# VH-VL binders against p42126: the designs that were tried, part 32

Target 1, 258 residues: p42126
Amino acid sequence: QRVLVEPDAGAGVAVMKFKNPPVNSLSLEFLTELVISLEKLENDKSFRGVILTSDRPGVFSAGLDLTEMCGRSPAHYAGYWKAVQELWLRLYQSNLVLVSAINGACPAGGCLVALTCDYRILADNPRYCIGLNETQLGIIAPFWLKDTLENTIGHRAAERALQLGLLFPPAEALQVGIVDQVVPEEQVQSTALSAIAQWMAIPDHARQLTKAMMRKATASRLVTQRDADVQNFVSFISKDSIQKSLQMYLERLKEEKG
Below, E stands for the ipSAE of ESMFold2; O stands for the ipSAE of OpenDDE; V2 stands for 0.75 times the mean of E and O plus 0.25 times the DockQ between their complexes.

## First folded at step 14 (VH-VL; framework fv_bebtelovimab)

Design r1 (at its last look DockQ between E and O 0.85; V2 from the best seeds 0.00; counts 0 for: pae E 2.6 > 2)
Fold by OpenDDE, look of step 14:
Structure r1 (fold): chain C 258 residues (1-258), chain A 123 residues (1-123), chain B 109 residues (1-109)
Amino acid sequence: as target 1 above (258 residues)
Amino acid sequence: QITLKESGPTLVKPTQTLTLTCTFSGFSLSKTGVGVGWLRQPPGKALEWLALIYWNDDERYSPSLKSRLTISKDTSKNQVVLKMTNIDPVDTATYYCAHRGYKYGFWPYFDYWGQGTLVTVSS
Amino acid sequence: QSALTQPASVSGSPGQSITISCTGTSSDVGGYNYVSWYQQHPGKAPKLMIFEVKDRPSGISNRFSGSKSGNTASLTISGLQAEDEADYYCSSYTRSTYVFGGGTKLTVL
């Protein structure tokens, strides 16, 4: 299984662990399992909160699976992007309290997942950076992701971060506000449990409605433009120049890994 | 080619437990995202979803019938079993098992169906 | 969840276009794109005709199309043929639950 769910019904919390080797890339299968797992928890009244974390050492999620975006059919690209949209929508609009216990590197799609959560805790390890580095790869972040980041760290900070494709180490991540806490690595999980308890102390109805109110505009923009966004992605990713770049990058990765 | 076939009793008495077996081929219930569902259709009436089991043993049930339903799978035999307790004449219907496919992520549709088996509940 | 609302019956002549509506709520049809349509001939199992509101499975005629506006999904059958005479069911998936419409009987005159 690519997603491990550890329920604690007594506490009303489940820990969802990413276990998609090697680096928790967001493959179609992984995306599917995430959505299915989340949906199960959302429909179980015994759960009010979920902690997202990694079972893979050193990495929360490396982001989108480049193999899903290279050398495939346009239909595949469209399907993949729809799956990414779906995950974002489900996480972003979840009635559950979501807390990210970020115990590894968290770039790009990993950051996307983290940004959907209500609260983010990052391990204090200089090797663990979080951010949207799409521009460094010649890729533009989708508007709904841009909005998500903007809603988190503000317009000016997001503008700078996105244009430069910044990955923030823990200290800077905390400073810019992309994460809420930075703690020693061994304290990430316990801190997440404490944090989620605080959120769960709030009446669900009021919390959920407030969350919906805060996130409705951004979510609705994607929903209303979902097809257009998919088409835009497909058009972009299908470009010969982009495909070549991705292919070259993948080849380099293979070489580096031996 | 994906095929599914329902088997079990065609006549059941009230209060008994109905056990239906779905035998399928052409796909594996070990594949990520894949599931097998049960649906029913009373004569001349609409379709109703009953239960679904995923490749990872995740079970989903109709909220209204959850207390009466148990779905299970034997992946090695390519079989899914549905049990429904406390059967009543109102449960008379054609019962279908169906493949819940996997296509580009989360894909909650039944793309292949068995021929269905009519189960009549009568004393 | 409550059943989706479909007209009990629709009819058309060969070559015509007909539309079947499926009305739900903001919690199902209006909230998600997991809308599907099934065709069922008498004594036969349902057949998936449309998924994701408007997408067709392989082998399904392009005469079948789907759309959605607000809380209402629609199935349009163009160039109506005798073989299209069947019951049609809309379905929506939300929160781990499948909901079906009451079905529409299509008669080809």
Scores: ipSAE 0.871, ipTM 0.930, lowest interface PAE 0.6, mean pLDDT 95
Fold by ESMFold2, look of step 14:
Structure r1 (fold): chain C 258 residues (1-258), chain A 123 residues (1-123), chain B 109 residues (1-109)
Amino acid sequence: as target 1 above (258 residues)
Amino acid sequence: QITLKESGPTLVKPTQTLTLTCTFSGFSLSKTGVGVGWLRQPPGKALEWLALIYWNDDERYSPSLKSRLTISKDTSKNQVVLKMTNIDPVDTATYYCAHRGYKYGFWPYFDYWGQGTLVTVSS
Amino acid sequence: QSALTQPASVSGSPGQSITISCTGTSSDVGGYNYVSWYQQHPGKAPKLMIFEVKDRPSGISNRFSGSKSGNTASLTISGLQAEDEADYYCSSYTRSTYVFGGGTKLTVL
């Protein structure tokens, strides 16, 4: 099980905990479990909101699983990217209130997940940075991630953050607006419960239609261009220079684990 | 290599509970993302989806039949069981179990089917 | 609940192309790409021919193609052959639920 769901049907809330050792990398299997688990909650009328958080100490999610993007066939890269797109679309367009309780480091694909949420709470720990740092790996953030960040922190801040591959520590994350609250680490879960209750106080129908209206343009841009986005990713990630860079980074990760 | 086979009674009386077993081989229902579904087809009529069970015990049911259906699995026996309560003559159909799963993520399609078993409900 | 609408029958001669339509709503066919097509010969189990609107499983002839426009998905069979004579069902998956069309009987003349 890579996704633990702790329901509180009486409160209408479930806590979805990421449990994909060692650092909640978005492996193909983890992406699949996330979508299926989210779908179950969306179709259970007992639930109106979900808190996304980590069961792994010190990390919310380290992002995309580089083992899925290195040393594989083009068909594998295509399938993997479709799975990434699917998770983003499902989270971004969910009819549930989504609150991220970011109790650890949140770079790259972890930030992708957090940005889909309606509300983001980051633990006040200088090691817990959040941002889309793909350009530091020589990877271009897809247009739908650029759109999502831009919608959250504004055009100029997003323009700077993406080009430089910025990771924001808690104080800066709050200032730039990539998170909505920063609280002591021991208060993250209780703050998420309080926040989600406030969001759920809004009548579901009106809130859901408003969210859909606000997100329609951004979601539609990916939906109409899914195949092209997949082919762009496969073409880019297959380049020899990119594959060598990814392999070097994977070797660094092995050393840090040892 | 993937195979599925339906088994159970061929004749059932109204109000009884129908129990159908799907025995499969060539795949593991413990593998992430894999599921087994049940569908039916009344004589001369269209396919109708009934239920699905995933590797992690998540269950899905047709909304119109949900109150009458229970799906379960025994992965040690490579079996999936469907129970349908309060059977009625309109439930006469060929019942199929089918594999759902694709190695590249979320893939909600039935790629391998059993041969089907005809269940007749007496009038 | 809602069925997808297909024509009851279509016919064509060997070598021709035919198209079978599958009309849903913006909540299923129009809103999602989880559209599939199944072929069923008399007395046999259905066979997956097309998934994700247009993709073919391994071993399926490229004479079978799929597309979608608005709320309508289409299955096109080119170079029609006698063995293509069968019933064809479209299906849409949305948020934990599968819906099937009423089926189309293809007759090869």
Scores: ipSAE 0.565, ipTM 0.830, lowest interface PAE 2.6, mean pLDDT 91
ESMFold2 (binder alone), look of step 14: mean pLDDT 92; pTM 0.941

Design r2 (at its last look DockQ between E and O 0.86; V2 from the best seeds 0.00; counts 0 for: pae E 3.3 > 2)
Fold by OpenDDE, look of step 14:
Structure r2 (fold): chain C 258 residues (1-258), chain A 123 residues (1-123), chain B 109 residues (1-109)
Amino acid sequence: as target 1 above (258 residues)
Amino acid sequence: QITLKESGPTLVKPTQTLTLTCTFSGFSLSTTGVGVGWLRQPPGKALEWLALIYWNDDERYSPSLKSRLTISKDTSKNQVVLKMTNIDPVDTATYYCAHRGYKYGFWPYFDYWGQGTLVTVSS
Amino acid sequence: QSALTQPASVSGSPGQSITISCTGTSSDVGGYNYVSWYQQHPGKAPKLMIFEVKDRPSGISNRFSGSKSGNTASLTISGLQAEDEADYYCSSYTRSTYVFGGGTKLTVL
């Protein structure tokens, strides 16, 4: 399984661990398992909160699976992007308290997942950076992701971060506000448990409605423009220049690992 | 080619437990995202979803019938079993098992169906 | 969850276009795009015709199309043929639950 769920019904919390080797890339299978797992927890009244974390050392999630976006059919690209949208929508609008225990690198799609959470804890390791570095790869972040980042760190900071494609080490991540806490690596999980308890101390009804109110506008923009967004993605990713670039990159990765 | 076939008793007495088996081919219930569901349709009435089991043993049940239903799978035999307890004449219906396919991520649709088996509940 | 609302019956002549509506709530049809349509001939199993509101499985005629507005999904069958005479069920998936409409009987005159 690519997602390990460790339930603690007594505490009302479940820990979802990402276990999709090698680097928890957001493959279609992984996306599917995430949605299915989350949905199960959302429908179980025993759970009020979920901690998202990695079972892979050194990496929370490397982001989107490039193999899903290279050398495939337009239909595949469309399907893949819809799956990404779905994951974002499900996470972003979840009635559960979501806390990210970020115990590894968290770029791009990994950051996307983290940004959907209500609270983010990052391990204090200089190798663990978080951010949206799409522009460094010649890619533009989708508007709903931009909005998510903007809602998190503010317009000016998001504008700078996105344009420069910044990946923030722990100290800077905390400073800019992309994460809420930075703690020693060995304390990430315990801190997450403490944090989620604080959130769960709030009456669910009030919390959930407030969350919905805060996030409704952004979520609704994607829902209403979902097809257009997919088309934009497909058009972009299908460009010969982009495909060539991706192919070259993938080849380099293979060479480095091989 | 994906095929499914329902088997089990066609006549059941009230209060008994109904056990139906779905035998399928053309796919594996070890494939990520794949599931097998049970649905029923009383004569001349609408479809009703009963239960679903995923490749990872995750079970889902109709909220109204959850207490009476148990779904299980044997991946090695390509079989899914549905048990329904405390059967009543109101449970008389054609029972279908169906493939919950996998297509580009989360895909909650039944794209292949068995022919169905009519189960009559009568004393 | 409550059943989706469909008209009991619709009819059309060969070559015409007909539309079947499926009305839910903001918690199902209106909230998600997990709307599907099934065709069922007498004595046969249902057949998936539309998924994701408007997408067709392989092998399904382009005469079948789907749309959604608000809490109402619609199935349109263009160029109506005799073989289209069947019961049609809409379905929505939400919160790990499948809900179905009451079904619509389509008669081809």
Scores: ipSAE 0.849, ipTM 0.923, lowest interface PAE 0.6, mean pLDDT 95
Fold by ESMFold2, look of step 14:
Structure r2 (fold): chain C 258 residues (1-258), chain A 123 residues (1-123), chain B 109 residues (1-109)
Amino acid sequence: as target 1 above (258 residues)
Amino acid sequence: QITLKESGPTLVKPTQTLTLTCTFSGFSLSTTGVGVGWLRQPPGKALEWLALIYWNDDERYSPSLKSRLTISKDTSKNQVVLKMTNIDPVDTATYYCAHRGYKYGFWPYFDYWGQGTLVTVSS
Amino acid sequence: QSALTQPASVSGSPGQSITISCTGTSSDVGGYNYVSWYQQHPGKAPKLMIFEVKDRPSGISNRFSGSKSGNTASLTISGLQAEDEADYYCSSYTRSTYVFGGGTKLTVL
């Protein structure tokens, strides 16, 4: 329903297209479908790699679904955050080669998904920005997202980007290293296929063990602190000031749609 | 609220195909993330998982038994069907169907079980 | 396929606390938190008591608690009561597969 999987078993690759109208927000249902679809591909020996992309024009993913974070019970917030953690852990530790074909805007939780991948390709369109802009909404990026960004672009760039809530247009995204390639929109898919072939040229066992070694420390920090991270999120998001800000933002989004 | 009930033959002969039906109420198998699984328990032995079907028709099978198992669903009848081919006396067991709930985006636990049906395979 | 090791039996007196162990490997109990515990009285279906290592479904007494250290999960029952006498199974889920322990018979003396 919300995830379209286009297999090419002969090539050992599947394309997972995000189709969660209107903007691929990470709703609880979408998070669920992503994890279950990824699990199916991980357990099918005919697949060695997955390309993550969007079926929605102009957007890769708009990020976390604010309706899951506003006007709900603390138990709901805990469950939602746990689902977000689950998706990140599953993607970050996947035995598949993951390539992001970022054919649209990629803020916040969309960037979360992209940062878990082995390689990121962004379409060369000035409207398509990527970054972790949570601080502009008064939300703190969790430590495991900060770690992921820091591992990707280095400490100083990550420190500045997170504090300012920066979104990088394509040229700046390439320069800072948050994406690996920028190409014309019509070349994003073919470039992703070429990139995934480079990873798959490496014997699976050695590649997978090396990835696990490189990612172990970051993944383990979340695994050991998972409950505390959930409680920190619930405590923060439950504050009246934060709930009020989220409600106002959601109301403005409704007004802009008509 | 959630209830499941197994039905099917209680005595089968070797080499036959066993067909078990799980009829449920109190939930919808069209809800994202929800699944129904089949498990069995030979007399005096441990539980063994057999198969699972998700709301979106994705299927999972026990690796050791997958060549013999087929799981399917009929959402209009609130039913899930398990077929096991080439039955043998070692397949004598109580068979359960169980609800796999939707919580926290991914929740791989069986929170509601049927009462079970004993299937005896003649020797 | 029984990858999880449980003691065959355990006993305790009313009011005591008892712990049942469930030992797996780094690829299941040690590597994932998809650990659950089921209680089964004779002739009845299993009942979910603990999920995700330590969480309780609604309606389950807080006398039942779960934990994990390394490759070993534990179910602790405090304040033993006669109704706790049953078989207990641990289970681990890993990448589309469920495995169960062999079961532990709890006798309340």
Scores: ipSAE 0.499, ipTM 0.807, lowest interface PAE 3.3, mean pLDDT 91
ESMFold2 (binder alone), look of step 14: mean pLDDT 92; pTM 0.941

Design r3 (at its last look DockQ between E and O 0.83; V2 from the best seeds 0.00; counts 0 for: pae E 3.9 > 2)
Fold by OpenDDE, look of step 14:
Structure r3 (fold): chain C 258 residues (1-258), chain A 123 residues (1-123), chain B 109 residues (1-109)
Amino acid sequence: as target 1 above (258 residues)
Amino acid sequence: QITLKESGPTLVKPTQTLTLTCTFSGFSLSTTGVGVGWLRQPPGKALEWLALIYWNDDERYSPSLKSRLTISKDTSKNQVVLKMTNIDPVDTATYYCAHRGYKYGFWPYFDYWGQGTLVTVSS
Amino acid sequence: QSALTQPASVSGSPGQSITISCTGTSSDVGGYNYVSWYQQHPGKAPKLMIFYVKDRPSGISNRFSGSKSGNTASLTISGLQAEDEADYYCSSYTRSTYVFGGGTKLTVL
């Protein structure tokens, strides 16, 4: 299984662990399991909160699976992007309290997942950076992701971060506000449990409605422009120059691993 | 080619337990994202979803019938079994098992169906 | 969950276009794009015709199209043919539950 769910019904919390080797890339299969697992928890009255974390050492999620975006058909690209949109929508609008226990590197799509959560805890390891580095790869973040980041760290900070494709180490991540706490690596999980308890102490109806109120505008923008966003992605990713760049990058990765 | 076939009793008495078996081919319930569902259709009436089982043993049930339903799978035999307890004449229907496919991620649709088996509940 | 609302019947002549509506709520049809349409001929199993509101499975004629506005999804069949005569069911998926419409009988005159 690519997603391990460890339930604690007594506490009303489940820990969802990413286990998609090697680096928890957001493959179609992984995206599917995430949505299915989340949905299961959302429909179980025993659970009010979920902690998202990694079972892979050193990495929370490396982001989107580049193999899903290179050398495939336009239909595949469209399908993949729809799956990404779906995951974002489901996470972003979840009635559950979501806390990210970020115990590894968290770039790009990993950061996307983290940004959907209500609260983010990052391990204090200089090797663990979080951010949206798409521009460094010649890729632009979708508007709904941009908005998500903007809603988190503010317009000016997001503008700078996105244009430069910044990945923030723990100290800077905390300073800019992309994460809420930075703690020693061994304390990430316990801190997440404490944090989620605080959130769950709030009456669900009030919390959920407030969350919906805060996030409705951003979510609605994607929903209303979902097809256009998919088309935009497909058009962009299908460009010869982009495909070549992705191919070259993938080849380099293979060489480095080999 | 994906195929599904329902088997089980066609006549059941009230209060008994109905056991239906779905035997399928052309796919595996070990494939990520794949599931097999049961649906029913009373004569001349609309479709109703009953239950679904995923590749990872995740079971989903109709909220209204959950207490009466148990779905299980044997991946090695390519079979899914549905049990419905406390059967009543109102449960008379054609029962279908259907493939819940995997296509570009989360894909909650039934793209292949068995031919269905009519189950009549009568004393 | 409550059943989706469909007209009991629609009819058209060969070559015409007909539309079948499916009305739900903001919690199902309006909330997600997991809207599908099934065709069912007498004595046969349902056949998936449309998924994700407007997408067609392989092998399904482009005469079948889907759309959605608000809480109402629509199936349009253009160039109506005799073989299109069947019952049509809309479906919505939400919160691990499948909901179906009451079905629409399409008669080709």
Scores: ipSAE 0.836, ipTM 0.919, lowest interface PAE 0.6, mean pLDDT 95
Fold by ESMFold2, look of step 14:
Structure r3 (fold): chain C 258 residues (1-258), chain A 123 residues (1-123), chain B 109 residues (1-109)
Amino acid sequence: as target 1 above (258 residues)
Amino acid sequence: QITLKESGPTLVKPTQTLTLTCTFSGFSLSTTGVGVGWLRQPPGKALEWLALIYWNDDERYSPSLKSRLTISKDTSKNQVVLKMTNIDPVDTATYYCAHRGYKYGFWPYFDYWGQGTLVTVSS
Amino acid sequence: QSALTQPASVSGSPGQSITISCTGTSSDVGGYNYVSWYQQHPGKAPKLMIFYVKDRPSGISNRFSGSKSGNTASLTISGLQAEDEADYYCSSYTRSTYVFGGGTKLTVL
């Protein structure tokens, strides 16, 4: 089980905990379980909000699973990227209130997940960072992720962050606006519950329509361009130089883990 | 290699509970994302989805029929069972079970179907 | 629940190309790419022909293609053959439910 769901139907809230060892990489199976678990909650009228958090100490999610992008067929890469797009679309357009309780490192694909939420809370631990660091791996963030970051922190901050592949420690994350609160690690859960209660105090129908109106343009750009975005990813990741680089990186990780 | 086969009564009377069994081979219902669904097709009419059970025992039901449907599985027997209560002549249809597979992550399509079993409701 | 609208019938001559439409809403066909097409010959179970709007399962002829524009998905069959005569159903998956179109009978003249 890679996604643990702890319901509190009386409160109208569920906690969705990431448990995909070792570092909550967005493997194809983890992406699949996330979407199916989210759908279950969306179709249960007793739930109005979900808190996304990690069951793994020190990491929210380390991002995309490189083993899904190395040594596979182009069809596999296409399927993987469709699964990544699907998770983003489902989270971004969800009618549930989503709060990320970021209790660990949140680079790249972890930040992708966090940016879809209505509210982001980061633990005040200097070892934790959040950001889209794809350029440090020689990868370009997809346009819809660039749009999401730009919508959150503004054009100039996003432009600088993406080009440099910045990861923001807690104080900087709060200052730039990529997270909404920074609190002591032991208060992240209670702060998430307080935040989700604020959203749920608003009549559901009006809140949901307003969110949909605000997010429509960004979501529609991906919906209309999904195939082109997939082909872009497949073309890039299939390059021999990229595949060799990924293979060498994965072999180094295996040696370090023993 | 994936195969599914429906079994159950071919003739039932109104108000009875219909029990249909899907016996399958060539895949595991323990694989993440895999599910078995039930669908039906009244004579000369369109397909209608009824229910789905996932590898992790999550269940999904057609909203219009959910009060009458129960889906369950027995992985040791490679079986999925559908029960439909309070059968009525409108429920006369060919009933299919179908695989929806884990292929490339989230894959919500019925790619392998049983041959179907005709269930006739009469008095 | 939203219904998917298909023409009741279409026809074409051998070698011709034909297109079957499937119209939904912005909440299903327009908003999601989980559109699929099924072929059903008389007395047989449906067969998956197209998934994810335009992808073909292995073993499906490249004469079958899919597309989507706005709220309408389309199945195109090129080089029409007698064996293509069948009923065709579109389906859309949204929020844990499946919706099917009413079906289109294809007649090969």
Scores: ipSAE 0.427, ipTM 0.778, lowest interface PAE 3.9, mean pLDDT 91
ESMFold2 (binder alone), look of step 14: mean pLDDT 91; pTM 0.930

